# VH-VL binders against Netrin-A (NetA): the designs that were tried, part 28

Target 1, 267 residues: Netrin-A (NetA), of Drosophila melanogaster (Fruit fly) (q24567r46to312)
Amino acid sequence: EPRACIPDFVNAAYDAPVVASSTCGSSGAQRYCEYQDHERSCHTCDMTDPLRSFPARSLTDLNNSNNVTCWRSEPVTGSGDNVTLTLSLGKKFELTYVILQLCPHAPRPDSMVIYKSTDHGLSWQPFQFFSSQCRRLFGRPARQSTGRHNEHEARCSDVTRPLVSRIAFSTLEGRPSSRDLDSSPVLQDWVTATDIRVVFHRLQRPDPQALLSLEAGGATDLASGKYSVPLANGPAGNNIEANLGGDVATSGSGLHYAISDFSVGGR
Short names: E, the ipSAE of ESMFold2; O, the ipSAE of ESMFold2 at other seeds; V2, 0.75 times the mean of E and O plus 0.25 times the DockQ between their complexes.

## First folded at step 13 (VH-VL; framework fv_iluzanebart)

Design u6 (from s5 with heavy chain D55E D103E; at its last look DockQ between E and O 0.43; V2 from the best seeds 0.00; counts 0 for: pae E 6.6 > 2)
Fold by ESMFold2, look of step 13:
Structure u6 (fold): chain C 267 residues (1-267), chain A 121 residues (1-121), chain B 107 residues (1-107)
Amino acid sequence: as target 1 above (267 residues)
Amino acid sequence: EVQLVQSGAEVKKPGESLKISCKGSGYSFTSYWIGWVRQMPGKGLEWMGIIYPGESDTRYSPSFQGQVTISADKSISTAYLQWSSLKASDTAMYFCARRDYPESGYYMDVWGQGTLVTVSS
Amino acid sequence: EIVMTQSPATLSVSPGERATLSCRASQSVSSELAWFQQKPGQAPRLLIYGASTRATGIPARFSGSGSGTEFTLTISSLQPEDFAVYYCQQYYNWPYTFGQGTKVDIK
């Protein structure tokens, strides 16, 4: 395989522009809560205070082990809006991975979609689905591999269930022609992107013990949860009407999305 | 200040060619999608097509595909809308508009003043 | 392509009163929805983007809400300068599409 001058893969997301549809404290001081190890802890975010600010630029800056920076969304309510992150890479890259690192003690996402654009954000196509309910929410089976005829199609993964601090998508894993990428126009097009968009749909339910702490501290109706879900297929699908009560985030719980790093491997 | 300035009104006959212009200033012309919107007399707005001048990537709405040509000259920061053969039904107001950067979201934030094109026998 | 449907076609409102305009998408456009105001002989003016965020310089009486397929523009206290045609536009997928417009007339 004659690849004498192929560039190394880099983090194409570093210092790239990123837009969040929701940021904690953008409308004034707000409370957000974390649920870890059977307990709830709540704090205040406020974008006017640098020490309590969690802006989108934290997603693509240089993190260090002594001072992890976080983006945090506003607390999620009922069947309201999904939360989105949009990242502009500035040029076409061939992508090998997309990784979202959760902040310490962050509430965990349950359902989300990664989209890509090859036209500088003009249009978007699905890149990867994640859900504990792939079939019900996205109309797709949970699969780790594709056949040779559909190597260019987004899959749905249930990797969000494991207790890990990362949500990771490998663009080529499980795709038969990936061993010979330079000879596959289909996969070369598949991995090419100018922009990445992440849409969060649902959070995982908190630990039952942590829910008891929430109720003791402020009495929230756990059964009143609502959510917004895309149609079973396609990135432009309509939201499914939310359940009146269920397994989505509860109002007043302080649940939110919190990400410390948004990494994209590309060349 | 970001501005889009369009060429002046045109009065033409069916079958004639026409090229109208939209000059951008106050921003990096090659780094934004810019496009054209038609408004027929007394009617609503409809997107015709857009171009990314930095890569000459041009996209058309289906009903306008093959009906007009959208182009740009990045050396003078100007986008164009052109017809090879005008029809009476091309009588309308034509606007150019620019899309914002991802930091502010992907919406149309700057508009030209409009160019009235009248096509009559 | 995504069809945007506005209602009502015409809305007659007295100055100082509340006006409510609706916009419905044929499929989900998430929150990638903008509202424009257009007066005769003028280019459209951006009012709201992201379904609910006011553009710079837009008075607080304009507010937007909704997500997915259902969106609303509210003018809380209509002023004489607000009589115009209002359009919603999705920018979720190309081709971008406008609603048919809602004309807000003085009663």
Scores: ipSAE 0.110, ipTM 0.608, lowest interface PAE 6.6, mean pLDDT 80
Fold by ESMFold2 at other seeds, look of step 13:
Structure u6 (fold): chain C 267 residues (1-267), chain A 121 residues (1-121), chain B 107 residues (1-107)
Amino acid sequence: as target 1 above (267 residues)
Amino acid sequence: EVQLVQSGAEVKKPGESLKISCKGSGYSFTSYWIGWVRQMPGKGLEWMGIIYPGESDTRYSPSFQGQVTISADKSISTAYLQWSSLKASDTAMYFCARRDYPESGYYMDVWGQGTLVTVSS
Amino acid sequence: EIVMTQSPATLSVSPGERATLSCRASQSVSSELAWFQQKPGQAPRLLIYGASTRATGIPARFSGSGSGTEFTLTISSLQPEDFAVYYCQQYYNWPYTFGQGTKVDIK
């Protein structure tokens, strides 16, 4: 039976404008660090040098496996703000996924929120929460079940699984009416967006062995264990998740957010 | 050249109605938010509301909801701010402003010249 | 609604000196913060957007910094034409809001 033609989903984020609230090297040369197999290696970023630049446009360019391009935030501090990425799709899309691909050896986010806008970036609503502490940080149960009453609501998922290199949100997974989207105005509104905003709150702590190789840092950073200013009106502060039995000093760690691809499946 | 040109100054009495205009030119009028900002004499700037003419989507700041009406006529690329019954406290300068989208963020990039509204007995 | 608070209310500065203006948000506005200059009888003029990006045609003596809840506008060598009122405005989420303004006067 012939059906109405429905456009195939595409990467709606390809070549779309993206604005980052923090980019490594924006205020002069900065040092950032990567962590691999219990070892730390540190490098310099500088936005005035194209060879050491990690701009937001890397998020929506065409990557290949042989030459991965990255956006990198400034290194996080105990007094810093959350880091935000804002992607403007330019028109309304029905979204099937939002995927953030981590750069190689990048520290993994622990807590973050994906927001969407349907009004061209004027106002924002939660789309997906991620955290190892969903209830403490966002006041939501982890992997909340979805019935007809709440299939249009954001859920919270745990992202602490270290074996994956991407953070992925499937907009329709686990939502009862998703099988028949064409007959659900609620889910049609749910998947519709003109803009996506990602707010990073906390990084996971690095491997404990890699932390032992930290370069010396300031005493204030050693005492805090925090990298970002707590959210105003948020349920919890912006901390790197502490070790059991106490915080690990993270000053001079070079921890930062590093993303190679920001993909949005849409039509 | 992108421009916003506002209607001329108005002198009114309390209880009268008024509709002031902001005509956009040099850009696709239906593809940008355009809004209104009030400045009472000797006071600061206050957002009143904003409209996206392409979808007739109108939003108001809470303190102005129900006090004014914002509208647009796409066929002549014009946004409006209107009162059904003016009060003396409506005496102010009113600016329209366009919000940029999507390339460089969501800041106000173009302003009208202002319309002075005077309401007195 | 995100409340924007500017300080000081008035800043008296001699020409050629540095002026520093503060803007605080009641919650994080990330880097979506603009600064406007308004001279008597004129519409506001965009100086800075994105907290730190100078708008086209704005002299290099104007610079912005900050993110989250604390922001600063700096005028490195104040010129006679810079005596005006300066407003910060967040555009992170609707409703958009202005600070109450900082008047920069001749000392």
Scores: ipSAE 0.780, ipTM 0.894, lowest interface PAE 0.9, mean pLDDT 84
ESMFold2 (binder alone), look of step 13: mean pLDDT 90; pTM 0.923

## First folded at step 14 (VH-VL; framework fv_iluzanebart)

Design v1 (from s5 with heavy chain D55N; at its last look DockQ between E and O 0.63; V2 from the best seeds 0.76)
Fold by ESMFold2 at other seeds, look of step 14:
Structure v1 (fold): chain C 267 residues (1-267), chain A 121 residues (1-121), chain B 107 residues (1-107)
Amino acid sequence: as target 1 above (267 residues)
Amino acid sequence: EVQLVQSGAEVKKPGESLKISCKGSGYSFTSYWIGWVRQMPGKGLEWMGIIYPGNSDTRYSPSFQGQVTISADKSISTAYLQWSSLKASDTAMYFCARRDYPDSGYYMDVWGQGTLVTVSS
Amino acid sequence: EIVMTQSPATLSVSPGERATLSCRASQSVSSELAWFQQKPGQAPRLLIYGASTRATGIPARFSGSGSGTEFTLTISSLQPEDFAVYYCQQYYNWPYTFGQGTKVDIK
C-alpha cells in the first residue's frame, strides 16, 4: 500500500467529530435488516439502549479493533433523503486516502459522493464520485485517471466489485503530477482539506443472479430474507424500491447503510 | 462563558461612514467563523457575510458583496462590520453570530445582543 | 443559493394547543437545519440544530423533524412565553439562508 511508505501520514479521522444525518433508532426503536448466509435477518436498533445503538462515534474510534462497532443509518426508502456523514478534521491536512469500511453483512452502497472543504465546513466541493451508473447519475464518465490539465478534478469510479469490503478513494492515484507533489501547487491544493462529507445516494440491489437461482427451482437451503425485498415502480430514487401500500410496505425492507470505520490518511 | 458583545446603537446621516464591532470572549476567537446578520425594521433575518479571524478568510452573501466590509482584529478578539457611505436603507438591527466547530456541526450557537443602526436626515 | 420558504406566515394559537411550523428548502440540505426563536428587541435564540436536536436548555415541548427539503418545528403545548417569530436556517453550504419567518400569535 503506498500509504504505508509515506512517513508523517496518519489517520486524521481518529477521534475526530463526525455527524450523521440519519442514525438507526434516533427516533425510537426501529427495525433494520441484513443478509447473512442467504437469510434475511432483522433486528432492533434504539439509541436509548447502549446495547442496541449504532452511533456515528463508532466510525472514528480505533480502540474497538477486537470488537467491531458500527454506525447504522435508519432504513432507506425510495422516498427518503440521501444519507450524509460529515467529518471535521479540525485542521488543514494533506490527504492521501479516504476509506469507508463496511460492517459485516452490510448492504453495499452503489452511488455516493465524497466532498471536501478547505474552509472548516463553510463550503464544499466534490472530491470523488462512486456509482455503477456514473454517467446517468452524476453526468461523468467512469474513469481511473486524469490528464495533466484536469488532475484537480473529481472523477467517478464503479464500486461494483463484490470481493472488497471497503470503499477506498486514493486522492493522488492516476494524477500525473503526483510523483512530484512538492512542485505541484495544483495537487497540493487538491489534497488539502479541513473536513470531509460523504453523501450516500443509493444502495446496491440484490444480485439478480442470486434471485434467479433461488426462483429457478434448484436446490436452495436459505431464502426467507431474499424473498422479502420488494420491487415495485422502477429505478426512481434510491436503489431500494419504495412500496407505498399494503402491510409489507409498512414494515419496509430494513436495508440501510452500515459503516464500521471512516479513515482519512493525512498529514 | 462564551459570549459576543456588540457596540452600542448608532444614529447617522446618509453618506457618513460607520464601523460597528463584535467582541468575543470565553473561547478561542481565531478558531471560529463569525458572521453578520441584518434585520431591517419589521423584516426577517438576512445573512450578510462571515469571517474566519484565524486567517481573515471572508465571504459575503451575494446581495451584500461590495456593499459592506467585514474584518477582524484577532489581537483584541473583535470582528467588525463597516460601511464607507451609509444609506437610509441601511437602517436596521445588525447581529453577529458565532458558528460552532467542529463538534456538533456548523450551526450558529452564540449571538451578540444586536446593534441598532439608524440612518436618517 | 438555497431558498428557504416558511409557512404559514402567521399562526394564531391558544395557549396549551399544538403549533406546527413548516420550512421547505429549494434543494436538499440533508439534516443541517436550525430553528431559531426571536422576540421583539432580542437576538435570535437557537432552539433546534441538526433538524431534530434540541439545543441546551430548550424545553422538551419543542421538537424538530425532517430531512432533505421538508422540515417541521412542533410546539406540543404552547406556553405564553412561546409567542414569538420563528426562523429556520440551513447551514449545509454557504451562503447560509433563513426562511422568512413564522409569527406565532396568541389567539
Scores: ipSAE 0.811, ipTM 0.908, lowest interface PAE 0.9, mean pLDDT 83
Fold by ESMFold2, look of step 14:
Structure v1 (fold): chain C 267 residues (1-267), chain A 121 residues (1-121), chain B 107 residues (1-107)
Amino acid sequence: as target 1 above (267 residues)
Amino acid sequence: EVQLVQSGAEVKKPGESLKISCKGSGYSFTSYWIGWVRQMPGKGLEWMGIIYPGNSDTRYSPSFQGQVTISADKSISTAYLQWSSLKASDTAMYFCARRDYPDSGYYMDVWGQGTLVTVSS
Amino acid sequence: EIVMTQSPATLSVSPGERATLSCRASQSVSSELAWFQQKPGQAPRLLIYGASTRATGIPARFSGSGSGTEFTLTISSLQPEDFAVYYCQQYYNWPYTFGQGTKVDIK
């Protein structure tokens, strides 16, 4: 059978500490929604109930078919902060990949940044950008070339891949000296990290009409990276009130970040 | 138990040198950032700088760069804050603090008791 | 560097009443915010980390909330030992910074 992995590399993230800035149900029972086949299905998360909890520790455990292995953020709103995952490896590793596996039916985030630290989480530098609007949101061209003089430069990927359930960053792909890592101090430093931080800026790809409204109104959603619910009257809280009302029109999508695995290939 | 024990109060004159200490015990001293916080009389808290004793990586807050020296002696689990020439404006309470790691918290979880430095003519 | 601004500068509160302290960051610090209590001549005492998690041994009357740039510390029923100065501190990125403090005085 095929064996793709180099024997010297391991998942350095397995059982490593992960802190999420937002977890569904942390402040009491909260409503979240999923979309499948253009139909909305809403449920309740609650950290006090093991059957309805989606904690950050699910990101670095072994995945199985049980929903207990999924981390979910609180539903994203236009007024909310970015959502951050911070992973501490505990020591220096040379990294070959960072992979985030989406939960079933989870939307792929439109815009996010992977940062790394080499000083045990004291300071952070960009590692990889992802966005449908690399230039507008991050001031970077999409899929730029790297020369030998800037191989340690973070790139921005304009990812348009329907049906893809993974967000994957290969640390050495497309870098001229990658064939001879042992002879490249620049790339050796580039792949070295003690900690990884993922910042989710925007969940949904912009709707053309919503972009017109943002530009006309002077809103800062593009600058902030928060653009998941283009409603004039965005909901506050966990959406429980919308569900309990019955007759109330749904005022938010209930969409959220949902990741089942956070893996980091390193040695 | 994890502890940070600082050296005693100091009374100095302007122009004198001074080195105050912070001794860590009950943990792996070389595996945690440890830093110094100043509090001038009646004022708030200010970060001065931080050191990782395992490799002596040292960072300063911008306003303290070049004004003090932070160092550590890992053989005796001790961090230091040092002035080559004290000023009257250096009169303050100085605290050391340890940063938590690797549990992704990065918060200051252990503090020294403080060292009062008085600089007067 | 990230500027932390606390309000109010002084809060006069009667024992047994609720106190609410605010902290604003000049840019997002995610949830990497701590609250400290300090009494004269003492080291700062950690109350809250991660914006909302109580440190070991901290009474339940202390609670924290917020993320991004806006944070609050709430003391639900002030006790005589709670009259002190309170500081917020971000630890999202170096250099770490404190707010200027909020003094909670007996009314």
Scores: ipSAE 0.783, ipTM 0.897, lowest interface PAE 0.9, mean pLDDT 83
ESMFold2 (binder alone), look of step 14: mean pLDDT 90; pTM 0.919

Design v2 (at its last look DockQ between E and O 0.82; V2 from the best seeds 0.81)
Fold by ESMFold2 at other seeds, look of step 15:
Structure v2 (fold): chain C 267 residues (1-267), chain A 120 residues (1-120), chain B 107 residues (1-107)
Amino acid sequence: as target 1 above (267 residues)
Amino acid sequence: EVQLVQSGAEVKKPGESLKISCKGSGYSFTSYWIGWVRQMPGKGLEWMGIIYPGDSDTRYSPSFQGQVTISADKSISTAYLQWSSLKASDTAMYFCARRDYPSGYYMDVWGQGTLVTVSS
Amino acid sequence: EIVMTQSPATLSVSPGERATLSCRASQSVSSELAWFQQKPGQAPRLLIYGASTRATGIPARFSGSGSGTEFTLTISSLQPEDFAVYYCQQYYNWPYTFGQGTKVDIK
């Protein structure tokens, strides 16, 4: 008899356990800031107050456009560690996408890595890199496609489109054997994962007007390497790690990672 | 009532073989990594290796690669640590431990330990 | 392989006082850091996981903090039963590794 069914891809991340290495308000009430339309607006997060908490559970719950739920990291500092999200899918899935939806007014991450595990979180391998400086930070060229000999390798994508409110990785795009996945053991292994880990290294600089309104901490934040700056140089030049002389200023920008949805398409 | 119960203490001579056991109960044995930790007399804890009984995927810490064999028999929910030829330096306490998943990756359940004594 | 280094090797503290134990990783382990207590002749006992989360049944006087490469275990009011050796362990990536231990002696 005819079968009108093909296994659907589902959001494998829905209700999956997720752990964040940093959550705003975990160590007491904290100030965080949003930047919109060249204005800074600061608020308080506190994990003991449900109305002002932004827990990791918000990443994998159901969202709607009328009531967006957010996970928020603690404000980033020059001395702070990278921020990590770890998602356990519980079993093997063949993944087609990994999507992080930014919260409203959230700055875009500039440099980050998606890792995967196929052994239930015991060991990890790179899955996708994102950066405005792929070569400098990750030792990889920025590119959208790969040849058939490199189909199983993580690529680095340039972050150049500020109007997009999400970060999306299509696991098969630009990989020649994806046209016949069922005949490619290499690519079948490539898309297989039990767990996903996202490591955030750097945020994009806030809009120019909001940056100008930053108090004493703005220049220190940029010097720490936790924020990118626009590059005006030629092909080889890069000025993002320039030293700033004088006193170390307080990091008061309130900038942080804010994600409303962590989606993983799988079967 | 998740438990790991290890085999009893062993007294052996150098050159003898040995296989000690760790029996899991109260949970799905094939769905969790189980590892082995050595503690030499008066010393700290050292990871030796770990096995996923569901498919026998086995990993060793570099210092123990080729020194011991870790295995499992899922039909009786038991993991093993074995030596083909014991040395006096193998005298130690050996613990098994279960790794939690998917809610975490930490060691949540430990066996009681097996003392192995190797002396001429 | 990620090397975990604990300090001090031995800590002598009077009952009722605060004890602070340090653990340093050779590279970032994010927050995937556990603390264990071990008494002579016993298996390790999980105290803290995720750098700062107390395991079930662990008294509130035990707290953990840190992320990345620097971690601390604090016992806010040392009790006589807290005499033991304490180990940190990273579980960020295999191979998992322990620190060499800190012995806490009750003065």
Scores: ipSAE 0.807, ipTM 0.907, lowest interface PAE 0.8, mean pLDDT 84
Fold by ESMFold2, look of step 15:
Structure v2 (fold): chain C 267 residues (1-267), chain A 120 residues (1-120), chain B 107 residues (1-107)
Amino acid sequence: as target 1 above (267 residues)
Amino acid sequence: EVQLVQSGAEVKKPGESLKISCKGSGYSFTSYWIGWVRQMPGKGLEWMGIIYPGDSDTRYSPSFQGQVTISADKSISTAYLQWSSLKASDTAMYFCARRDYPSGYYMDVWGQGTLVTVSS
Amino acid sequence: EIVMTQSPATLSVSPGERATLSCRASQSVSSELAWFQQKPGQAPRLLIYGASTRATGIPARFSGSGSGTEFTLTISSLQPEDFAVYYCQQYYNWPYTFGQGTKVDIK
């Protein structure tokens, strides 16, 4: 029975096209902020100034600890739309990981979904969910493994606890047939993708009608629509859902998504 | 130069079959989705369906599933839209369009349109 | 499927004035929204993609804005050649869908 060398896994995202739905400084100079050593520090982004620009191409270039390049979104608000990164791999790959490396001192995302496409970006299916509130936001338990009959399904991970600078998804971890992938058509299809889409979600309050019927005390802030829900009381940390100056994050908080590397292990 | 050139106008009677074409040039035909858009007289644009000629993956908008057939012949860089039995309600302008990839997913190139008239 | 709703259905403006066209999606389409111009008897012409990026060769008087569910096309100084119907289209997920169109009449 002849065997051929299995192709090496590579970073399939390197130099691949990536589109961000939001980039700091796209509409003129903007202020962005981060916490460093428990102290707020704010800076300016401006896409017309190369020294203060944070474009999406920074996500897929090579970085090192001496010269980190970053993509930064515009500052997020409680009423703003989700922020999306879309990466086109150009061909089918069997993926082993998807990793988002946070920029130094970047606010940590709370909730996000990784989608994949196998049809060159025409249609999308969930690949991985992340949230501090997996059940509330995505209707899924926080799980790290699957049974054999559902090992082709997306899971939800709670990653708000780690103070680590990256968000990582291992496509095969906790899936029983991964030990012999070559004999599992289900997992071979599961790991196959042509494109990856990351959607960063903001926490949102329950439907205003449901909230109004449950408690009259919340009625006064329903007029402005949905808001982000803080995870805990007390001073906000370096987290995208930080509650700076109230229960609703504003553009004045300057918090934003900032990613230095979007890497995808594939063959 | 990337181009989509469609077949000429058609005048048909109800019950007749028809196959109209969209020939792509100036690009790798098998590496881009190409789709069909209907515009009935005085009406807006409606997506009908889309095909990836490289593997013939074909998708239809729900209202057009089973109403038409979309196909491609990659050896001559041509996509097709066809009816087995035309109805008067098929009278419309039909456009083909190419979807950009991998840098984006928007429709970047359009054919000139094919007017199909179906009348007794 | 994602429903795209345009308003107004018809917009009558004088040459040289500003025209503002709206497009609403039934769910978020992020920034994957395109605007097309169509003149009678012609194919649609791509104006804006990615909600706000002008296609090559499109005059600067055309600008797009918005994300999520609310989008706007602005023509800052309407020219006689801008008489047309304008369509928004989402390409966030299949099936792709058009709005019903906004006809811009030049008074």
Scores: ipSAE 0.800, ipTM 0.905, lowest interface PAE 0.8, mean pLDDT 84
ESMFold2, look of step 14: ipSAE 0.790; ipTM 0.901
ESMFold2 (binder alone), look of step 14: mean pLDDT 91; pTM 0.923
ESMFold2 at other seeds, look of step 14: ipSAE 0.806; ipTM 0.910
ESMFold2 (binder alone), look of step 15: mean pLDDT 91; pTM 0.923

